# VH-VL binders against Peptide methionine sulfoxide reductase B3, chloroplastic (MSRB3), part 26

Target 1, 158 residues: Peptide methionine sulfoxide reductase B3, chloroplastic (MSRB3), of Oryza sativa subsp. japonica (Rice) (q6auk5)
Amino acid sequence: RGTAGRRRLQVVVAMSSSAPPPPPGSVQKSEEEWEAILSPEQFRILRLKGTEYPGTGEYDKLFAEGVYECAGCGTPLYKSSTKFNSGCGWPAFYEGFPGAIARTPDPDGRRIEITCAACGGHLGHVFKGEGFNTPTDERHCVNSISLKFIPASEDSKL
Short names: E, the ipSAE of ESMFold2; O, the ipSAE of OpenDDE; V2, 0.75 times the mean of E and O plus 0.25 times the DockQ between their complexes.

## First folded at step 14 (VH-VL; framework fv_bexmarilimab)

Design r2 (from q2 with heavy chain T31R; at its last look DockQ between E and O 0.41; V2 from the best seeds 0.58)
Fold by ESMFold2, look of step 14:
Order: structure tokens, then C-alpha cells, then sequence
Structure r2 (fold): chain C 158 residues (1-158), chain A 121 residues (1-121), chain B 108 residues (1-108)
């Protein structure tokens, strides 16, 4: 209840009804500014829209309780409760926070890109109708490098 | 280990229909994200993409050749078949099948050795 | 259709030299869908670089790729005898999917 509750409260308070999500486009930086603050691999994924190699991402097999934020701008994107095991080698979520995720069809009409609505950072793609046992029948297939996990509780012994 | 091999006639006459089979192992086209493409290369010339079939049976064809091409799959046999009608000597080329995984960036990561098809009167 | 124009058509260099190969798209393409292949005579193409800049497994570090929008570059920092081959760029950004016409890298 104490320390864990306060950390959860801070994350949950950021999601309260009195704290709306950041507006689309609310984080504006030049590509030079992004390159200065992102690691080379973060820049390649978030700004150049690359894809991390499957099974290599820090969060691929992580199922701890907490919140996944945009690694570029810190906007909360996904609750851990929406994460599921797709078996495809990338973090998978069936739903993001309201207003946090923007969608843009790829030009060839095959895939739909998902981005952080606040900063435009590339997250990956969303797939529909794959038949996973989830409430939305959607899979947000997201690069771990695009995310920063904020745990809900301390794991340390005291 | 992923392998692909093209098979079919190596000599056809003009106006005949070419049927090529891609036999593969090390993956299944019933698995989400898998795709097989066909690419040809006339002797000494550049690569030309012909067709693509995905695990969910979505099919794409080079529009310059679309009226002549049909792609299909038999998942139980691990085969993809390309049919090209009304062959002409300009269609003489090495024909390749190649694997792609759409969850990455759609590159052709594994290729068959290719089969040379000569169209001669 | 997006046309990929490679330059030069033929590049004649000696082992140890630096090679720079260009691929120019008729329209902007996303770098994640721009790929490079190497082809030696009598062999199937081999993927070298995907997403403009990422090396495929087993590709030596002397190969590098860069670019965005319409202009992409493959660089070989110190040519080895096995690098003399034909190189193709490819886009999978927009239908129909296309290859460049190739750059033949020849020993001088």
C-alpha cells in the first residue's frame, strides 16, 4: 500500500480524468534536436521508423506491472495489463491509452503504422483480426526501443 | 534452415503458358507474417519483381504483367505456383522465388537458386 | 510506380579503394523499406542491408548504408576481391515493388 501504492498513484494520477493526455503534436523538436537526445538506435527506430530485430528487445518477454511510455517524449502509451504474448518477437498490446496512439496506413495498403500521438515517434504497426484471445482483437506490435517501462512497484528486498 | 527451390520447364515455345513451382522448407505459409515472392532476371539484365503471395492469401502482381500472371499456394505441400501466360522470347530469364517476413521491413531474406527459362521458337 | 535509378551503371575500382553507390527514388520512400542486395555471376541475389542502414547477419562491417527520402547510398570502405559484383537497391514502400537497374562493381 505505501511505496508501491505511491508509485502506482503517481502513474495513475497522470491518467486521472483531470489530467488529459498530451495533445497530438504537442512535443515538437527538430530532427537535429531528437538526434542529440536519443541514442543512435532510438533515433533509428523512433524517427527513421526502423524495426528492431525480433526477440532482441528489452521488453519482449517482460510482463511486470506498470506503464510503458514513449522513449522519446515520455508520454504514457500502454498499461501493462494490455500486454500479451503474441509469440512474434516484439512487445504486443491490445490497446493504448485514450488519444495516445496515432494510426497511419502505409502507402501500399498492407499495414497500419502506429506512432506516439504527442511526438510522432514510430512505435510499429497495428494488426486486426488475428484471433488472439484479447478484448479488442488488435495487436499493437511495438518496438521495445520505442518504449520505456515504468514499474508499478519496487522489487527490491526493502 | 530455410530453403527454396524453383522447378518447372526450362524451355517453352512462344505463346505457351509457363508454370513454375517454388518448393520450400524451414517455414510454413500458414504462419502469420510469411510471404513468397517471384522475381525474374533476363540474362545480363536487372531484377524484376513479378508477384507475391502472403500467408492470408493476399496477392500482389507487377501491373505491367498482371494480365499474364497467377500466383497460388498449397500450404500442405509447402509449395507456391506461378503461372505466366503467352510467353515471348523477351520473357527469357532466370526465375527466382524468395521468402519474406512482413513483420520486419519486407525484404527478401532467402532466395532459391533460380531456374533459367528460355523462350525460343 | 516508384523508379529507382542507380548511379553509376558501372564502377571500376581496385581492391582497397572505397566504393560509393547511389540509389535515387523518383518519389520519397521511407528508409525502412529501402534495401540493398549483392549478386555475383551465376548466383541468386543476397540481402546486404535492410532499412537503408541495417546490416544483415554475416555482412562485414566494411559495408554501410545511409540515406532518406529520395537519396540513398551504399558504401564499401575498403574493397575486397569478393566485393566485385552487381548491387541492386529495392523499395517495398509502395505498390508496385521495384528494383533499381543495378550498379556493376568491376575490378580495374
Amino acid sequence: as target 1 above (158 residues)
Amino acid sequence: QVTLKESGPTLVKPTQTLTLTCSFSGFSLSRSGMAIGWIRQPPGKALEWLALIYWDDDKRYNPALKSRLTISKDTSKNQVVLTMTNMDPVDTATYYCAHSWEYMDYYFDYWGQGTLVTVSS
Amino acid sequence: EIVLTQSPGTLSLSPGERATLSCTASQSVRSQYLHWYQQKPGKAPKLLIYGASSLQSGVPSRFSGSGSGTDYTLTISSLQPEDFATYYCQQWYSYPYTFGQGTKLEIK
Scores: ipSAE 0.562, ipTM 0.802, lowest interface PAE 2.0, mean pLDDT 88
Fold by OpenDDE, look of step 14:
Structure r2 (fold): chain C 158 residues (1-158), chain A 121 residues (1-121), chain B 108 residues (1-108)
Amino acid sequence: as target 1 above (158 residues)
Amino acid sequence: QVTLKESGPTLVKPTQTLTLTCSFSGFSLSRSGMAIGWIRQPPGKALEWLALIYWDDDKRYNPALKSRLTISKDTSKNQVVLTMTNMDPVDTATYYCAHSWEYMDYYFDYWGQGTLVTVSS
Amino acid sequence: EIVLTQSPGTLSLSPGERATLSCTASQSVRSQYLHWYQQKPGKAPKLLIYGASSLQSGVPSRFSGSGSGTDYTLTISSLQPEDFATYYCQQWYSYPYTFGQGTKLEIK
């Protein structure tokens, strides 16, 4: 009586982690389309996930009142009131507008990338628990090139 | 100016434990974003990452050597210690400690001069 | 793990010539996490280029880096005597962090 060993075909259900559908209002462009409308430096940072040199960013030492928008799609990302001096060499914020910032863990299991939730443009990384005297104790470390500052006097027209 | 210096035995017998100390200046591991890594290089061979310790005491090890490695820090002394158990002649190498930070990108920007460790009976 | 393969293993050139060094990753790596180090005989490695294309402070402009995805290149436009060394690429994209096997640049 030959015991037919039932080879349990482990169907590795490749859970295709289908990225959640982009939120309604997402800006979708091909990389070629982005390259056509962005400056080379903007494309390098926002689309190729590059990093600007520390201490050189236009908004590193800016603390004027206003809103920071995505340089790619124009979506509001941060209030100036959430900006603080972290000393890291890049603009630092302790929180973004609700739903404006997407978070994705890096493959190293430590870093968390932040992107514009609307267009997927690379912003930088978020760090937690560093002991800053902010409401969230989070530091959104953001490339200046990824941002466009809109002064408060101009926002009142929207 | 950031400086790092490796210290410890230069000769270890097989099966013994190696203990190396990295003494550093110009920065503090109490500062957020700071990290120190260990890298070794056998004579005439490539670089091999061993371990990393962050300011928040998070530790990372080379998976191939994890069972043999322990990394720790004494922030008050500006020291990081690496231990490696069950040393073998194949572990003969120059051992480096190096500085890194995690504010945006990760790389080893400052290195110690290295210390040659020979494993021999 | 991500394996970085450098080519050629040895590059023999004369001063004044252009050097091109390749680093190929076994899987795609974000450019911001690909770095180049220079190592001279009997010395510790020195950070040369970070983020695939950014020159470390004090590095001469004859050095440049490029690439994306799996393919990266270090270029030295005109070799100087002090440039003859071993060059390593390194990735910090995924755990474990890995180095290439190195390219030895030697004088012809």
Scores: ipSAE 0.709, ipTM 0.866, lowest interface PAE 0.7, mean pLDDT 93
ESMFold2 (binder alone), look of step 14: mean pLDDT 92; pTM 0.938

Design r3 (from q2 with heavy chain S32R; at its last read DockQ between E and O 0.52; V2 from the best seeds 0.68)
Fold by OpenDDE, fold request of step 16:
Structure r3 (fold): chain C 158 residues (1-158), chain A 121 residues (1-121), chain B 108 residues (1-108)
Amino acid sequence: as target 1 above (158 residues)
Amino acid sequence: QVTLKESGPTLVKPTQTLTLTCSFSGFSLSTRGMAIGWIRQPPGKALEWLALIYWDDDKRYNPALKSRLTISKDTSKNQVVLTMTNMDPVDTATYYCAHSWEYMDYYFDYWGQGTLVTVSS
Amino acid sequence: EIVLTQSPGTLSLSPGERATLSCTASQSVRSQYLHWYQQKPGKAPKLLIYGASSLQSGVPSRFSGSGSGTDYTLTISSLQPEDFATYYCQQWYSYPYTFGQGTKLEIK
């Protein structure tokens, strides 16, 4: 009676080594360099901290699966799973990738600006405690112009 | 359509307290991001921000006048009340209430017609 | 506080001319919080431009705003009779919120 040795298939869970988030400030360019590579509208928002018109952003009503990257430096900022409809007129997210979003209080003592931690590009503002039914009850209000959406079908190839 | 209207006394004696009411329609202060501010303008002079109240009941005051100002809201009545104590002739101005939206841009997009308040003995 | 200084105090022009109004801040203001208002005599101010360059709904395209940092400009490309008014810049970047002293645009 031959003892069939149960080869324990060690499922090597390939820990997808999530590439460490790029260190803060890892992308440094002069304003002139940014202006040379960004569209005028991207430069206005990302670098001059402008705001797009409410309800006009490309990603305001987009809820497809994918990742939102910084339109400036390409750093991943948000998962589509964190996007929600806040009704504010801009893309809203309840959480960014760890370390991807920098927060800076505005001088008025109420607003908190959010920027790409990698390049410093202006994204918008984060609001807290507004009573949204999200895991964090935070609303990252982000200019669509500050983002580039990468569909999930493209991420699986990386 | 958003509308705002200021109401209250048009004549106040020195040292008395001014109470103004802003009645509004077309929006609610229960709505996230909504705010109402008060701005005054002395005759022939520039605009001066006085106070602001947000939907979440956060209140902001002009530091120079903070000790004299109180702002409150009654959401059920769509009203905001401004109280200013110890009125002086220098406080003679047109007082405006105005709507603001917080989400990304902070500006006064809708204004009341204003009410002229004269402080005189 | 941020002091907004507008120049000139009075601007006298004729219909059809280009108007350029300046607003200088005592310190840098984020452009998204610099706004322009128009006020006609006996009327409440009207929002013209928000965020330095965004036209309020219903505002004619002859109005435009530009600038960054401490220096902002309101431009009227071709003045119409109804454009003669007082214009105020306002900042909402820092507390307290402040207005410029205004520029009176009058007919020459």
Scores: ipSAE 0.794, ipTM 0.900, lowest interface PAE 0.6, mean pLDDT 93
Fold by ESMFold2, last read:
Structure r3 (fold): chain C 158 residues (1-158), chain A 121 residues (1-121), chain B 108 residues (1-108)
Amino acid sequence: as target 1 above (158 residues)
Amino acid sequence: QVTLKESGPTLVKPTQTLTLTCSFSGFSLSTRGMAIGWIRQPPGKALEWLALIYWDDDKRYNPALKSRLTISKDTSKNQVVLTMTNMDPVDTATYYCAHSWEYMDYYFDYWGQGTLVTVSS
Amino acid sequence: EIVLTQSPGTLSLSPGERATLSCTASQSVRSQYLHWYQQKPGKAPKLLIYGASSLQSGVPSRFSGSGSGTDYTLTISSLQPEDFATYYCQQWYSYPYTFGQGTKLEIK
């Protein structure tokens, strides 16, 4: 498992949009530890698996270039180039970084939960076959509060 | 604004088939994420979920009643139809249709006012 | 099937008092899919609380919800005359979707 390098790798990966995501389960904290570092709304959504009210999220209407990271652990999850306007009131992505997103079917067989593979933070759900004009015909419907947007490095150049 | 209304017979004889229609305005059932459910409540008793239909025509039925229930939709009329066969006096209840949006946390946010269906001879 | 058992069956209180209503699931339910409805005689149910603890739009702040796993609570901090009604919990976590049998909150 290479435990000495993982924290260094996670820091480097969190600073780079092209690096591979941290290994699944590599960020483990107790729920008490998460509650101490997350805002109440972040905890409700990332850990208690809630859903933010539609149209209220910081990133719902954001289409700037950059990378969306897990708000809990900083793992890169989505490139801005995969974000699209679904009209549903939440950030929508048609594809995440390879290995960054875990999927778990809901018990009733209707929806599929998506979580950050590294820390298990709840992101939302993925829907298939909705007929949006995207390469994957999938929609990762993601709570804004689960994400942190990192603008492209080009904005630091003058 | 979202509104729903149930329509159909108020009196049904035992063994007959009940057909109820849910009419709505303020949304289209073809809109992604929308769903309509049917719930009944016998006089003085608890709510019982019957069936659900989604915008993509996925359908769910209460297993205790599945052999007697059919749910369908007419998107062009914004209507959902519930059929329940072989009615019995125990099926006397107020029947509600209700709206849900599956992109949120799956609750019934808008309800029709309900229609009482009495099963007797 | 997940059975939701509400307690007490009837709760008799006066205006201004605090009401505490319990909903216990026969199996663990994700709190995201545990909801509370209010129903007055002759009326359709009205959504109060979704996801165990989130207030529906237009619901007064005296209503609150809490719980996880199998145990959930609806609290009304200072009862108003319009709060005397029957309350139902509901789960949409696992098929089939079920309601509790209700708690009737009545004026003492």
Scores: ipSAE 0.678, ipTM 0.833, lowest interface PAE 1.4, mean pLDDT 89
ESMFold2, look of step 14: ipSAE 0.616; ipTM 0.808
ESMFold2 (binder alone), look of step 14: mean pLDDT 92; pTM 0.933
OpenDDE, look of step 14: ipSAE 0.721; ipTM 0.866
ESMFold2, look of step 15: ipSAE 0.678; ipTM 0.830
ESMFold2 (binder alone), look of step 15: mean pLDDT 92; pTM 0.935
OpenDDE, look of step 15: ipSAE 0.746; ipTM 0.877
ESMFold2, fold request of step 16: ipSAE 0.650, 0.664, 0.661; ipTM 0.825, 0.829, 0.827
ESMFold2 (binder alone), fold request of step 16: mean pLDDT 92, 92, 92; pTM 0.929, 0.932, 0.932
OpenDDE, fold request of step 16: ipSAE 0.789, 0.788; ipTM 0.898, 0.900
ESMFold2, last read: ipSAE 0.669, 0.638; ipTM 0.830, 0.822
ESMFold2 (binder alone), last read: mean pLDDT 92, 91, 91; pTM 0.934, 0.928, 0.932
OpenDDE, last read: ipSAE 0.793, 0.783, 0.787; ipTM 0.901, 0.896, 0.898

Design r4 (from q2 with heavy chain T31Y; at its last look DockQ between E and O 0.62; V2 from the best seeds 0.00; counts 0 for: pae E 2.5 > 2)
Fold by OpenDDE, look of step 14:
Structure r4 (fold): chain C 158 residues (1-158), chain A 121 residues (1-121), chain B 108 residues (1-108)
Amino acid sequence: as target 1 above (158 residues)
Amino acid sequence: QVTLKESGPTLVKPTQTLTLTCSFSGFSLSYSGMAIGWIRQPPGKALEWLALIYWDDDKRYNPALKSRLTISKDTSKNQVVLTMTNMDPVDTATYYCAHSWEYMDYYFDYWGQGTLVTVSS
Amino acid sequence: EIVLTQSPGTLSLSPGERATLSCTASQSVRSQYLHWYQQKPGKAPKLLIYGASSLQSGVPSRFSGSGSGTDYTLTISSLQPEDFATYYCQQWYSYPYTFGQGTKLEIK
């Protein structure tokens, strides 16, 4: 009586980690459409995930009151009150607006990329546990080119 | 100015352990985002990444060589040490240490001059 | 691991000519994590281009990089005598970090 060993076909259900559907109100454009409306440098950073040279960003040393929006889609990302001087050479924030920032671990498992949750535009990376005296001890390291600063005097008209 | 320099034995016998030291200046591994990597190159061959150590003491190894490699740092001395066990003639190569900054796109922007290590009986 | 294949293995050209070097990845790599190095005989590699297209400080403008996904290119518009060297592409997209096998640019 030959015991037919039932080879359990482990169906490795490749859980296609289907990225959650973009939240309602997401700004979807083709890369060609983005390239048509963004400056070459904005396209390089926001869409090709480039990095600006440290210390060169327009908002690295800006600490005026206002809101930082996505340079791509205009979605509010950060309050000026969350900005702090980290000394790294890029604008640093300890938190974004709720739901405004998407986080994706890099394939190497070392860094976490942050993107605009609305349009997917690359912002930079978030670092944790560095010992900054902030409410979250997180540092959103953001390219200035990915941002547009709106002064508080202009926001009060909205 | 950033500088790196490799030091250690230039001749190792088979099955022995290689210990190399990278001494550096112009930066500190106490600075957030700093990293030091080791890369080797057999004569006339391609480059091979070996290991990386970060400022926060996180360590990464080439999976093919992980069992043989140990990387460590002494921040106070501005040194990184690489050990490689069970050396074989096939491990004969120029060994480089190089600087990287994780806050930028990962690349090696500064390299030591390299040290040739020959494994021979 | 991501395998980077460079072509050609050897490129023989004369000063003043245009050089085009290819690097093909076995899977898609984000351009920000693709880099090029120049290595002269008996010297350490030197960072040439980072993030597929950004020139390292001090690198002459005759060097340029382009590409996305799996296909990347290094171009030298007009070769100078000092440009004859071996060129390596590298990826930092996933572990292990890997280099191409190199393209040797030699004088014809």
Scores: ipSAE 0.568, ipTM 0.822, lowest interface PAE 1.0, mean pLDDT 92
Fold by ESMFold2, look of step 14:
Structure r4 (fold): chain C 158 residues (1-158), chain A 121 residues (1-121), chain B 108 residues (1-108)
Amino acid sequence: as target 1 above (158 residues)
Amino acid sequence: QVTLKESGPTLVKPTQTLTLTCSFSGFSLSYSGMAIGWIRQPPGKALEWLALIYWDDDKRYNPALKSRLTISKDTSKNQVVLTMTNMDPVDTATYYCAHSWEYMDYYFDYWGQGTLVTVSS
Amino acid sequence: EIVLTQSPGTLSLSPGERATLSCTASQSVRSQYLHWYQQKPGKAPKLLIYGASSLQSGVPSRFSGSGSGTDYTLTISSLQPEDFATYYCQQWYSYPYTFGQGTKLEIK
């Protein structure tokens, strides 16, 4: 949240990387290494695959413009334009960046886990066919703690 | 506020069919992600999961009892019904219905008070 | 089927002491699907800890949970009179969904 009053004639979108996104599996650390750099709650969610309590996440009700990155490795995961209000108490997105999200069915076949493709960090689950009026009819139900929001530049407010 | 209550007969004879109703309020099984499970507990014994029904009508049964169990819902009445055939004295237990929201980690967060069903001649 | 074995079967302790209750799974369970319930005589079970380590709302901070894989632990740091009850672990990782046989925590 930048300083008010710093105005430009040109819209500046400072949120995207000019480099290709990291390849799947490209960020590898031991669990001990992850534990050393993640907060205890980040480790519980990203590595131990826990779920934050609904309605408590920093980004649950956030609809500002920007990009959501993996809180573990910094990989861009979701554009704010894909975020929608599902009413479920977690950030919901209908689509991630190409190649950024990996999917693995849970052992009982009921839910499909989504992870950061680069580091394997747990994001949450994806649901299909719920009837939301979105382009994909998918809901990536994502823990806020798995994400780091990078807001759009203040200059983009023209 | 979520509440659940079990109802049905408290005494059945061997070979009879038990029908239990879970009546609930504070949520609807039309809400995405909602589920109702049935769990029983013989006197002085451990909890045993029986069956589960999801909002989308997906149903799961304990395999040891699958041939004897049927679970169904009536969303308009806020009820879930469990039917268990061919009752035997070993099925004497307190029967609970319980709420779960699959968008969390599949725990039973709200339970009914339970109903003791005795199976005897 | 994943069998959950709780130990000890009965734990006799005095108020103020620390209790440690174990739950061992017959095969690995993802910790997010391992849960603990407290049950007092004549009452329905009450959710205590979900996802191995997260306290349910209203549960006192003297309760804590830990573990991963096959080995999980519930700890009560300083027993209060209301903590004497039976405790069950439960997994929803793999069908069918199972409970442990329970640990009865009783006054010595």
Scores: ipSAE 0.497, ipTM 0.790, lowest interface PAE 2.5, mean pLDDT 88
ESMFold2 (binder alone), look of step 14: mean pLDDT 92; pTM 0.934

Design r5 (from q2 with light chain S53D; at its last look DockQ between E and O 0.40; V2 from the best seeds 0.00; counts 0 for: pae E 2.5 > 2)
Fold by ESMFold2, look of step 14:
Structure r5 (fold): chain C 158 residues (1-158), chain A 121 residues (1-121), chain B 108 residues (1-108)
Amino acid sequence: as target 1 above (158 residues)
Amino acid sequence: QVTLKESGPTLVKPTQTLTLTCSFSGFSLSTSGMAIGWIRQPPGKALEWLALIYWDDDKRYNPALKSRLTISKDTSKNQVVLTMTNMDPVDTATYYCAHSWEYMDYYFDYWGQGTLVTVSS
Amino acid sequence: EIVLTQSPGTLSLSPGERATLSCTASQSVRSQYLHWYQQKPGKAPKLLIYGADSLQSGVPSRFSGSGSGTDYTLTISSLQPEDFATYYCQQWYSYPYTFGQGTKLEIK
């Protein structure tokens, strides 16, 4: 909400993503291999599918220009332009890059898990029909620890 | 401050219908992601999940008891009601209502104090 | 239906000792949906650990949880008098949502 927060870019972002995400399933490692390269908290979230406490994540309140990548495999997942303030306590996006996000209903059919399509890293859940003023009316509710933010280049900012 | 409290009869006869009310404060069941569940515990025995109702009125029932259970909510009164038909002495238990937020990992974070319901002639 | 089996049924220990409580699922569950509750006599259960290893707010750091798949553990590193209670594990992975039968931790 607000006139100044969106569609009022003072400069053109020179680039968003330089390459399409890797094919689904293209990054596969054993659990031991993941544990060796991920921090304990990254492993808990990305591989064991945990959830960070709301409001604690590095990117919860971040609205800078750039791209959010999978913290496990580096696959580009979300553009900053799709991030919005949902008030839920986690980074919220209304859309990922084409083919970057996989969806799997939870076993009890209540929630829909979203994962990095390339490596299967747990991102969080997607919710539909909540009435946010976004193009998709979807909320990708994503753990910050699952993401690495890549800022727009310094040449793309004043 | 989230609080929940169970109310209803403490003594029912076999075959009667039990109606329990969970009255709560500190949250609204109209808030996206909120849920209320019912759990019972026979004296000296383990906890048993009975039913759950979500903010969007989705309802879940323990399949072993599904034909006997009905859960409903009145968001304007901050109440959830559980009805259990055809009560039997084996249903004697403490009945709890509990809060959950589905946007976390589906756990019961706040519980009422419980109400003991005895089923006896 | 996923059955959670807790072991031992009763654990008798002294204050200051380390307690290890086990919860075994009949089928693999995702650790994010495996939770632990503490229940003291005459009281409602209290959430202790969620997602197998995460402490609920206000829970002392002497409590910890671990596990994945079918095997989960609750550990209390140095027992305090107030820790003598019954502990339940619970899964919310698959319908219907089930609890273990409990482990009673009592003073030796």
Scores: ipSAE 0.472, ipTM 0.777, lowest interface PAE 2.5, mean pLDDT 88
Fold by OpenDDE, look of step 14:
Structure r5 (fold): chain C 158 residues (1-158), chain A 121 residues (1-121), chain B 108 residues (1-108)
Amino acid sequence: as target 1 above (158 residues)
Amino acid sequence: QVTLKESGPTLVKPTQTLTLTCSFSGFSLSTSGMAIGWIRQPPGKALEWLALIYWDDDKRYNPALKSRLTISKDTSKNQVVLTMTNMDPVDTATYYCAHSWEYMDYYFDYWGQGTLVTVSS
Amino acid sequence: EIVLTQSPGTLSLSPGERATLSCTASQSVRSQYLHWYQQKPGKAPKLLIYGADSLQSGVPSRFSGSGSGTDYTLTISSLQPEDFATYYCQQWYSYPYTFGQGTKLEIK
């Protein structure tokens, strides 16, 4: 009586973690396309997830009225009213426009990367619970290179 | 100016517990973003990360040594303490404490001079 | 864990020569989390380059870093006598944080 060993075919259901479909209005470009339209520094930060030198960013000490857009795709990210002086050496905001900022935990399990929800461009990181006197007690630490400031006088045309 | 200094016993017997203190100045662990790490280096060998403590009291340990390591801070004294249990001659090394911050990037920008700990009978 | 492999283990050169040191990661690391340290005999390590290509304050311009993904390089354009030391790469991208085994730069 030959005991036919039932080889349990473990169907490794490769759960293809299908990345959720990009939100409506997403800007999709290849890395080559991005490299063709961005400056080398913009490409380094937005696409290669680099960091600008602290205290050198164009918008680190800017507190004029306006909107900060993604330097890559032009999507509005932050209001100037949400900007505050954190002293860290980069522009700091306590909140973005609803749905404009994507959050992804870094592999170390502590840091949370923030990106433009529309194009995936790297912005920086968000920190929580640091005790800042802001409505959210969050600090979006953002590379200036990732941003384009639009003064309030120009926003009235949108 | 940021300064760090390691202190503790330089000789430990096998199976005993090592306690090292890092005393620092020029910054505070009450400040958001500040962290202190411990790194060791056996004589003539590479650097090995041991543990890290953040301003918010979050603690990280080298997984290979986690069961033997405890890190704590006394912010009022500007001190961080590392304990390592069940010491073995293989744990003979120079032990460093180092400063880090997490505003955007993580690195050890300031180091103590290190303290040589010998584990011997 | 991410293993950082440095090459060569030892590099023997003369003052004035160009030094090229390699650090290879077992998996892709974001450049912002790859750093280089210099260690002289009997001294603590010193931060040399952070974020793959940013010089720490006070570091001479003859030092430079480059790379992305798994491959990173430290370059010294013209070696000075004080540059002979051991160099370590280190990553903060993934837990646990790890160092390379080091490259010893020695005088030929």
Scores: ipSAE 0.702, ipTM 0.864, lowest interface PAE 0.7, mean pLDDT 93
ESMFold2 (binder alone), look of step 14: mean pLDDT 92; pTM 0.934

